VHH binders against F-box/kelch-repeat protein At4g38940. Designs and how they scored, part 3

Target 1, 370 residues: F-box/kelch-repeat protein At4g38940, of Arabidopsis thaliana (Mouse-ear cress) (q9svj9)
Amino acid sequence: MSSPIIIRAPKKQPPEPPCLISLLPEEIVVDIVARVPRCYYPTLSQVSRRFRSLVASPEIYKRRSFFGCTEQCLYIAISKDQTSDIHWFTLCRKPNGQQFSGTTASDHRLVHIPTLPPMPMHGSYVGIGSNIFVMGGFCNWKITSSVSLIDCRTHTAQTLPNMPKAVAFPVTELIDRKIYVIGGSDTLSPMKSPSRIMMVYDTDTEMWQLRARPDWEAGKKWFSSVVIGGKIYMRTYHNSFVCDPNDTSCDRDEVLHSKEWWSACVIDDVLYYYDVRENCLRAYDPKQRAWGVVKGFEGLLPVACKWSKTVSYTGGKLVLFLQKTEKTEIWCAEIAVERREGGEIWGKVEWCNVVLSGNFHIMDCVAVVL

## First folded at step 5 (VHH; framework vhh_7z1x_3)

Design t23 (from c5 with S103H)
Fold by ESMFold2-Fast, scan of step 5:
Structure t23 (fold): chain B 370 residues (1-370), chain A 124 residues (1-124)
Amino acid sequence: as target 1 above (370 residues)
Amino acid sequence: QVQLVETGGGLVQPGGSLRLSCTASGFTFSDYAMNWVRQAPGKGLEWLSSISGSGSYTSYADSVKGRFTISRDNAKNTLYLQMNSLQPDDTAVYFCARGPDYHSSWYEEYFQHWGQGTQVTVSS
């Protein structure tokens, strides 16, 4: 078509009028900000000092809760070096991933939280409401009984009363607002058997209790676990068990054990883990006692990975972290899963990209509601 | 294929100094944290010090803080322990140990790769 006549606006124009939001009553501003996805809060904090103050305010999080617009936010415990303490990162996840061609920068990234202090490695990390409990582990290469509470609304940490015993490398599960800390060791020796003591923290009473753990095979190594139907599903090197934390009952599941289901998550009573050797997402249905492969996204995820972790996410989704064997890259994917007619499980990769580059190691991933 | 070889042990008088070395082979040395651990006669293993793969972070047991210094030379694949103000209670076999792979979910793999040890005797 024909070239249009270019009319340029005079350069001697006053600057754009100040943000009209600055003229609104405080209550209305709080209401607006409370409805903004939390991943945009760092950006909002750079717009003005008023917004910076608001996004750090407990009032915003009360309004989010009141409006029912809270979201599940992922906090990732990361170590740069094996002897260093963990540092906390958030997964910046845009709710409606932008579908623009030609963008090389991902919309999803792990963002460091510099205001949180370094914390012990190989302890228990549990998300409850808007808080993360950090319990035990080792700090300055001493196994600790210390407990810290992270308030994810303010990114501040508080010291709580210690656990009854120091522990590192425990299995940790949350059931009915109680934190179960099982096994682990009070020494950094490969020759020591896991602890036969279970420590239970009641989040309502803020009290610890020591209990004997269920009778599992003696001399077994580090455990992995998930909770399904109020029962703890655990994997040792030799066996997989289904245990009730309220009694000593413990049943073996040989079908469950037929796969190396480390770093698993649970969605709608189905166990999921990513098999880096066969490059597939596997699902275990405890009711049918059968393993299946999740269909629908073959070839869409990175290959040649040495490590994986799945984390359950709201809306029938999981977040998958993958680490390349030859590269210092952490990949992340969000996968929606659904059970279809005939009992087949299908997955859809909503997004997949590199979220962190460098010599970083994911130690754990915790979900909170903000 | 992983090998750790400690050298530099010997007999020293109380108040003396000694430098231990550990030469590593069979793995990418800079990718692993390294540790010094000792075993005194008739006693269990005692962890003494750790250093990160980069060398940026170090940690020490209370029994050796201010007296011992851990360091590494990644170009030479060598770990060091500088021991000052030695006491009779420091008499032990000293072991070099490789830290765990961060992707390992097995507690039993922690400290799996150890050297044969070097004897340190502190006696008048």
Scores: ipSAE 0.020, ipTM 0.449, lowest interface PAE 6.8, mean pLDDT 80

Design t29 (from c5 with S103D E108S)
Fold by ESMFold2-Fast, scan of step 5:
Structure t29 (fold): chain B 370 residues (1-370), chain A 124 residues (1-124)
Amino acid sequence: as target 1 above (370 residues)
Amino acid sequence: QVQLVETGGGLVQPGGSLRLSCTASGFTFSDYAMNWVRQAPGKGLEWLSSISGSGSYTSYADSVKGRFTISRDNAKNTLYLQMNSLQPDDTAVYFCARGPDYDSSWYSEYFQHWGQGTQVTVSS
């Protein structure tokens, strides 16, 4: 026991001078941070250990909700190599005029989240509150029944009980806090029969229910789906359907099917998708059963694109992703839409720029509230 | 346009080895994952193995793991399958298939570009 000589060196690292804001009472600091756009939280986490703990705490997200300062944040599932699993990115939207001193850099970009593990491709991705449910898909060319929950407040993932069946490429929609997983494939065979089972996850009870699939022609080929008025609108290669998953009713809509409405979104009960062949944003009003073209931004978006995806956003807006045919560029635009007299829909491009460059492919986009 | 040509099939005895080749043309080979798929007489398609565009990642079906090795030579636009310890139930037509463009929204599109196949027969 005990050394004869203990060498003591003076501490050469005085504590970093505290940030002035960190000298304020905790309640005031929480109030200030809660009002800061979430895209600045990584920067705040570098100010002090106190801020690093705060921006990940449940308390800050409760305070944001209390102040009505919650914002819709977009999380994008991306593959870097064509055979890799998906990786999660966020769309960083720096509001105009809210910049750190001395910077005039581009306001919008996709930012990788390195703390989240790679996840299966072609599964179901559903945002509920501040969480993303990741269900099924491909992992190493095996179709999985695995379920993961991403907590977008902390960027951590946890494993949940598996789905009753493994599935890839399903129709997946959220209705009344229940996740409906319909169709898709549970085998590696390219000659597949439509699934006869619908899986329903109740987010309140955390239980899966198996139901007989409604009389749909779902599962034949390509899926695109949206929810309007509690009904699932879906497109296969051959037909478009309007279906009620709770009573098996399902009607074909030939007018809806007259356009290739892939990767569509819904704003105020109107379906929107971007037609890359004709370079226009199209809108379908199910009450009128008619397609229209959104006016007001002709020539403002990139042309010669091979792929598009729309995502609805708060305030009557949509976010549009476009991938150029001959470039390694992913473009993004935010478009505000409004209905004017006579039923015409007009759009305004609030911004449009390249958000990611390189050999990247967007698999899906999920909205959460933070 | 896109062409995939398989060679190297033939008759082999149980326990034997065979090396299949697939020559690709009409696309940038290194940008795509490649797959080997087989079809036994009277059966459906069975996926066997995949390799990433760079060659850095490979995967195998449990039925062939440890016996088959997938590889590629991007300078020659050629995919390979080295088959060892062949069994009678490995008798099938073997196809190479190009992996999907990731803008495909349906799994059934994964095998839209594949070759004519090469016959492998394992028998005494």
Scores: ipSAE 0.013, ipTM 0.382, lowest interface PAE 8.2, mean pLDDT 79

Design t3 (from c5 with S103D S105A)
Fold by ESMFold2-Fast, scan of step 5:
Structure t3 (fold): chain B 370 residues (1-370), chain A 124 residues (1-124)
Amino acid sequence: as target 1 above (370 residues)
Amino acid sequence: QVQLVETGGGLVQPGGSLRLSCTASGFTFSDYAMNWVRQAPGKGLEWLSSISGSGSYTSYADSVKGRFTISRDNAKNTLYLQMNSLQPDDTAVYFCARGPDYDSAWYEEYFQHWGQGTQVTVSS
């Protein structure tokens, strides 16, 4: 019959609400989550703090590798506004999310990664394993030598030692775990010739090497490149070249240059790019030195596009981004390619949808393995 | 044809103010970010400020933060730079520059659309 005063210990944060899956042993939960497609991980991170921690843990990615269920994931560098730095988006199958304004109802979307900071524009973006290297570029019209490493398992970024020289608008290629940064400019002057220095980053030693660029095409800018058979294939306005980065020799390829192969990708040693003027996917076989048109999907892709980007994807596929002449729509298509009788290349559009609407501009696309 | 015409430069004393204007024609002004850039005698180009197409986002070089204000009037196709607390080292030719779409594969597009410039001299 007395009224006792209740003295409470410091309040502990309430535990997450129990659910059936939260009652499972940790090893079983890890096994289940490791088999879930990566695109569902943002949704899982909203279920509880345990799942948020789990999907960011190294253990999940070890388990995915152990089970052979790793997947290639696309990360896209996007300018949200014409004056902003790039922001990172990932291409996801959207399981049951809301649609963007002006988009067709579909499961495929570019999803913003808010935990990653804005990064410099017109730099080098290289995917290696589960990481993205972000090197150089410009911010507020200042060209930078900064290097950032994005860990795509956790969506965190860390600063690495700077490049030896600041550069924007380089071409960048990965060969034998070395990143080659070629050309570009260290100033925003239109009269400045491209850099005569090639910078090489060894990802194993974490060291930069400065190397003289082959003494040819002085004053010409490098605008596009791919790697085929350990050689760098590159295009300038006037010429296309095939170069061994360990040799000073570069051979011209007049047949390769006969097409404007901007933003190309490589599948099974064949170069692919999308021709927005003719609305076709073109393929170049360097062994035969011949261009062909990929057949089988005429009329299935959007027309009146000002820009295209192809990215190679697992299983003999490519992903094609198309930006309409009107600035409000970015389209994406997944295309499976196959060789048929007589050496013809045929394509099948697996899906094609608007993936982002609004004042957005794709700057680059990189693939990582998760 | 894209044209950018700067006005409002002149001689001003240290601590004084000037307002620069840039009139644009030949394109849809509200679709493009706009920039102010300067070049001092015997020096390279220095970026000063940017404004988004909508006018909602602005950025400034550290050398001019708190002293310069960028603005735009999309109905008049005009870009402005309000310059306060001017110093002798602000002496330069000031250029209006159209920003790129940022979706171009062409490096040269960053340098295609500059005005003729307007001279600002800060001197007693």
Scores: ipSAE 0.012, ipTM 0.414, lowest interface PAE 8.0, mean pLDDT 80

Design t30 (from c5 with S104M)
Fold by ESMFold2-Fast, scan of step 5:
Structure t30 (fold): chain B 370 residues (1-370), chain A 124 residues (1-124)
Amino acid sequence: as target 1 above (370 residues)
Amino acid sequence: QVQLVETGGGLVQPGGSLRLSCTASGFTFSDYAMNWVRQAPGKGLEWLSSISGSGSYTSYADSVKGRFTISRDNAKNTLYLQMNSLQPDDTAVYFCARGPDYSMSWYEEYFQHWGQGTQVTVSS
């Protein structure tokens, strides 16, 4: 038994005031959002379903391009604990000095993109506009000719027509809107020499061309390359070369080879790499054929690292990844570089922090424009 | 000088089991991931399984998942592949392969260090 109770109807709350921006025409909203830095897009996606859909739409990225408001974004191919499973991560920033939770305090982190499928190892990854081309490599220990396109606006992948030949471990460079895929192996046999074939993809015509490879160190594998002034600079274990892929010209550069310039990047026609043994950023000027050390940030970066990778970044900057020898930590730093009076190169560390913890290994880094 | 020596291959009936071993020398075994790969007659190489240097992480090809188990004994410098429910299409030469230090893999050839292989024949 219970006594009679009086239930009051809940007080009807006044309606929420309309969002003023919802009163604007769609094109005006797109114009406004396109001018907002991408680091605010996660916050905008929480405002309404309309904004959530908008910040993921192709239309917003077209408008950003039209207004010149695009940003260079880094996508990183990563292996976990020396497995053959390669996954995509992106370098993410928190706005207004906010920090990521659950890790050593930092406003920068490598964040996994779970919607993208695992990628083949030791293929070619090339960033063009807002897309990443994934070409060749091996999957389940089979060398593939497959080509996939990752749309970084939506984080979706689609299959494109195959390359003329399957290849893994090529040198791959983008020159004048053409992708050059040079050398590499068409077999998993460790006894077979690199391919004598060069494949060229024209991004404007969407057609492949098969060409004979210039005879640069027949039987040698190429392990590092950059492009300066339309020429490919490459390092093998024994030599460094400067080559024009459109003719047979190829010159050895013994001064360039005097340093182990693996994982290098290029800013304003100068080659940069980080020397983990001497803990310094080294710069090569191809016009003078001379190495220099970048000044201005001595002692500001982590020491006792087993590898490094540099990636060029907008505004005369580079991004440096470092892995500690005795810790499962990947560090990242953004360094602004400038040439001063007398030709000395000076650097400024804009930020430096741990971006990923655990048994992860960076396989490649790709820059896209969003 | 890196050496990998596979043993344990042979002739087995369908539905049978076999345990392969790979003995490693010339390097610090626990610093490297290890792989099992096979090559059937007239076909290309097929990756079967990987194990991390510590043994904490393993991966398997769909064709062998649930039937094969990879393991290692770092004190004995030995890699193992336990193969159960063998089928005629498992007939192949089985190779032990050293995985690179993935943080440095693009400085070196991924497939530098392979054993001579051991023949497995599954016959009705």
Scores: ipSAE 0.016, ipTM 0.423, lowest interface PAE 7.7, mean pLDDT 80

Design t32 (from c5 with S105L)
Fold by ESMFold2-Fast, scan of step 5:
Structure t32 (fold): chain B 370 residues (1-370), chain A 124 residues (1-124)
Amino acid sequence: as target 1 above (370 residues)
Amino acid sequence: QVQLVETGGGLVQPGGSLRLSCTASGFTFSDYAMNWVRQAPGKGLEWLSSISGSGSYTSYADSVKGRFTISRDNAKNTLYLQMNSLQPDDTAVYFCARGPDYSSLWYEEYFQHWGQGTQVTVSS
């Protein structure tokens, strides 16, 4: 800065060195970048200031939508060293990664997003379009009613109006553009019974409402939920339920409950979860009310794991995260599933490798469209 | 059975110092983050400080930052809180709490492992 009196002089910056793509018109560069997979955008942002600005611009994401180049991207909330310090990571592929046709190995990695603030434990994370809604949870021994919106296009966070009540460990699901936050605890004291309230956020009106809770099992703790056919399927410690959030009653499903379906996902109305004890992917068909084992990839996934997380992915696929018992490694696999003649479900491991090393623990996984 | 026992509380004059200790048993101490929480008369619970299982990461509430220091000795299964420059409004029951196993699917363990508490009174 050469002049303390005038503010415009210190804002001048020298141009970047010439590069091959700098010879192209801006509109053509935007068109090219819009067609590049999102997982390479962190790498593009390191090539030049021009690319860093472009990949964070709303114009790129409008162009991607216009060309039909949008893709599902995974964002993972992770605790480091078992603290209340939870950070966001995204599943990316390194440049020059080696993935050969017919192999299961790849160069996928979890990449830390340093611009996003730390998140509360055991709150609610919901992906809607290109955004993640972060609601409630537990931070520094305080249960919060705070709501944050993460814009995954720019990796920025903003504060939204609080929920009507503070809550941690709720069942949270998105149905018809409304976020249902059900049950959970509002105090640090041991929970004797789940909360009898339901909070509903309408994403179109941007308003919260308190509603009567469906008639669910009192005194039980919540562990897992998925949505199938507009109904919420929930697993507590003692029971599994199928509930319409606007209905006054819920049906128990004892067959569904016969498996510990933690961190499940849904593909084509079938519930999937990975059983770390038996080292198999299990599928529940609610129409048949029966559990099956997914065939076709026996021995291709790591064993001796303590936790698993599944997330549904585009094209009839799921992403599976596994944490080793004896190693500080998080493994990730992409599995394509299909129903074959005779009703058998078959899987194909597209890739599987270590995505994060160190004392990290996955808290949640959210899919957004970018 | 998980047990946490706090010691080291007592009466101290303003500007004084105290060191609290929490002895843990019934679990692998180094696998868990540990916390100090207090409750002043007629007030709710206030989180003060956390330390990671390895001891490599610590955090503090603004009300105690610069005055209190959390530490641990994993060989002795003991958590410490060094309290300096004590003020009358630091008067409270101080609790040792095992942090949740954040990788666990077992919600039951999250709120249930607190110590009995130790009374700290700051007065002339």
Scores: ipSAE 0.013, ipTM 0.444, lowest interface PAE 7.2, mean pLDDT 79

Design t34 (from c5 with S105T)
Fold by ESMFold2-Fast, scan of step 5:
Structure t34 (fold): chain B 370 residues (1-370), chain A 124 residues (1-124)
Amino acid sequence: as target 1 above (370 residues)
Amino acid sequence: QVQLVETGGGLVQPGGSLRLSCTASGFTFSDYAMNWVRQAPGKGLEWLSSISGSGSYTSYADSVKGRFTISRDNAKNTLYLQMNSLQPDDTAVYFCARGPDYSSTWYEEYFQHWGQGTQVTVSS
C-alpha cells in the first residue's frame, strides 16, 4: 500500500453525523450503563458494538459494585434430556414486561446459557460474589474431584485445582467465607454410607482442609439443609437435627422434623419451605421451636404440584419454584414476607408465571451478585 | 422393586464380538436413561455408554466409540451393548445401570440401581 497507483472514486461518501452519546467520555458512558437494571443489557447490546462490548466487560460490573447498583441474580442448574450433566439457566425478566393483574401476572423466564459447557450433577454449587463454584458431582457417571469457576459477568468457565477427595451428593453450606462439603459418596455403589471426611474450602486463602466429620448420625443421608446463626440445620427421612460444624455438637429437633421441609430457605433467621400437599408456605422459628403458616396469599399459587424449591432473595423476599404433576411446567413466584405483631407471618405474591416448559428438572439454584 | 439382570458375557478372542443384554423390571423402562459401566480387575469403574429413555440420544466414552453400540427395546424392557473389535483391555465385569429419576432428585432419595454384572474376558 505504499506506492501503487490505485484509481478510486472521486470523493468519499460523507460520514454519518456523530450521535451525542458517541461523543461522551468512556468513563461517563460506563457510569450511566452501570446504573441501568441488568434486564435491559440485552437491549443495550443491540444499540451499538460499543454497548455490546461494554455490557459483556468486567469493567461494567466493577462500576455497578462501586455505585452500590448490584442486583442479586439467580442461576439455576437444570437436568435436560436425561443426561448426566447439568445445564445453566438464569431467571430473566422481559424488559417491557409488567404486572397486569395485581401481584400474579408478570413476564419472567428461565433462559439457557449456551456458552457454558455441561457440568457435573449432584455436586456442590456455591455462589460467591459474581462467581459460581462447581465442585465434585457426577461427570459422565464418574464421581469427580473437579472444580470449575463460572464468571457470571462473562458467562465463561475455567478449571481450578481439584478437591482433595471426589464426592457426590454432599451437604454444602457457606459459613463465614468457608465452604463446608459434608458427607456424600465417593463411589457409585448404592450400598455405601456417607463419607467420613468433611472438606472445608477457605475462600480467603484458597486452600482446602480435610477434617473428620462430626458424628452427625453416621450412616445417614442428608436431603435438605440450611444455615441459621452459624449452625447447619439438616433433614433426613428419619430425623432433623442442628449441628455446629466447629464443635461436633448435634441436637435433634422433633418439632422441626414434624414437617417435610425439603428445599427450604432462610430469611431473617426463619426457615421457609412450600408444602405441595397442603398448598401452603410454612415457616419455622428455631427460637420459638414452632411451625406457622404464612398468611395473605391463599389461592394465588398453582396447585397439584409434585415438588417445590425456595430460595432467599433480596429485600426480605423468597423465590418459589413449583413443578406441576400432570404437565412438564415449572412455575416461579416471588413472595415478599413480613413478620407482624403476635408472631404472624404474612406474604404477598409479587408475580407468578410459568418460567420453563419441557422435560427439565431443577437440580439447584445459586444466587450471585452482579 | 427394581431389578436389572445382565447376560451375554463370556470368553472371546481379540478382534471378536459379543452382545450384552440387560433385562429390566419393576419400573417404567422407557422413562429412564440406561447406562453400561465396566470394572476391570484392580481398576475403578469406567462409564462406557448411555442411551436416553426414548433411544433418540446416545453417548460413548472415547475408549469404545466406534467399536461399541448401545441400543434398547422398550417393548421388551431390554438394554443391549454390541461390542466389536474387542481388545484384551476390554476384559472387565460389565454392569447395566439405571439413570437417575430426575423428577425425584431434588428432595427425594437419589437411587442408583445396578445389576450384578456379567464377566467379559478377552484373551488369546
Scores: ipSAE 0.013, ipTM 0.415, lowest interface PAE 7.5, mean pLDDT 79

Design t35 (from c5 with S104E S105V)
Fold by ESMFold2-Fast, scan of step 5:
Structure t35 (fold): chain B 370 residues (1-370), chain A 124 residues (1-124)
Amino acid sequence: as target 1 above (370 residues)
Amino acid sequence: QVQLVETGGGLVQPGGSLRLSCTASGFTFSDYAMNWVRQAPGKGLEWLSSISGSGSYTSYADSVKGRFTISRDNAKNTLYLQMNSLQPDDTAVYFCARGPDYSEVWYEEYFQHWGQGTQVTVSS
């Protein structure tokens, strides 16, 4: 049983006396704005030219870091209308998403970033601090060694020195401020085997190393990878492996491979992926080597979906993207997960709605701190 | 079940024209972007042109822009490439390729949905 709650807003007051914030020293204004959630920044940018410049300045983001007011923000690489490039979108929340019971209003959406140019598909996309590294990939059927750095504070891109080798379709992971780019191909020829090299970029020294990679099914596509405890967990069509990037040896995990864990994420050393065939969130505990189903939200997510992607998020949460089989809609849900007594994993859907409509496909998701 | 068959290649003099066709079967043609790609003797693959599933969007490599026109007839499951002002450097095997299903994009899919190719020779 639910009772209707009627909320009536008071009559809009006449305009208040002019705001005196314009009289404050810039350092005090910066300190105030740095403590404001980023979802309010688009609104602030419309108030005045001063605020528009401020919310786009590197200074505000340094101040946010200093005061511990940073937020994890998701940037999504999306292909439009089946083109061979990606465009960058952000997952945005409206500040006043408060809804009456039964409303269809959505407070979350993917927003295109028009200041960023189209970039190559199937490369390496890595978030480090407030930046995204875009490395390699292909555009117009050519594999590139190009490197771009996106500054998410300003939504600007700059070109960096090229990778030692051109590569597309690699497995890419960030471990201890080093980017490991493993496998992939330097050509779109069906007769050429995937690369037997590993490229390692040290973000502190800005230098590349070329290393021989362990020979993990060299001729197979790697569908998904995650990092748990400094080890790379990866799935090919035929096998799943647990490997240390500094060792030549790796362990095969048959239990891990018993599920098609595509586009997985990791929260507190547990691997999660969404099974679109069975409409459930699955969790793998590598210490127990056992699969479980996350309980607590049965029937709350869209069904009849053709793909899913999960991304880990702040506070023991994941973000799940789903596309329905018969629609061009991309759905998004935020799910909080927790391990309870007895080892059961429970989930709570915080929100779920359509975030993008049209002929769009998610290619990758990157988290940055702003 | 996916099959692509290219036709229309042949010998042509410099400055001449050819129209290539690609007949598709085994999938819903209008749901996929289609591409033309070529391979010259002793060279790698070169992408030439793409067309969206609806036909509303096209793109071209700089080497063929203004000379080549991509089109499709979804009722006939056929892709076309109209090639004008042909040069000796256009000599290559021409392939049509289905764009990936972005719902389940895999590395191998970029290579699995190609035709056998059709030879185009531009020589005086």
Scores: ipSAE 0.030, ipTM 0.481, lowest interface PAE 6.6, mean pLDDT 80

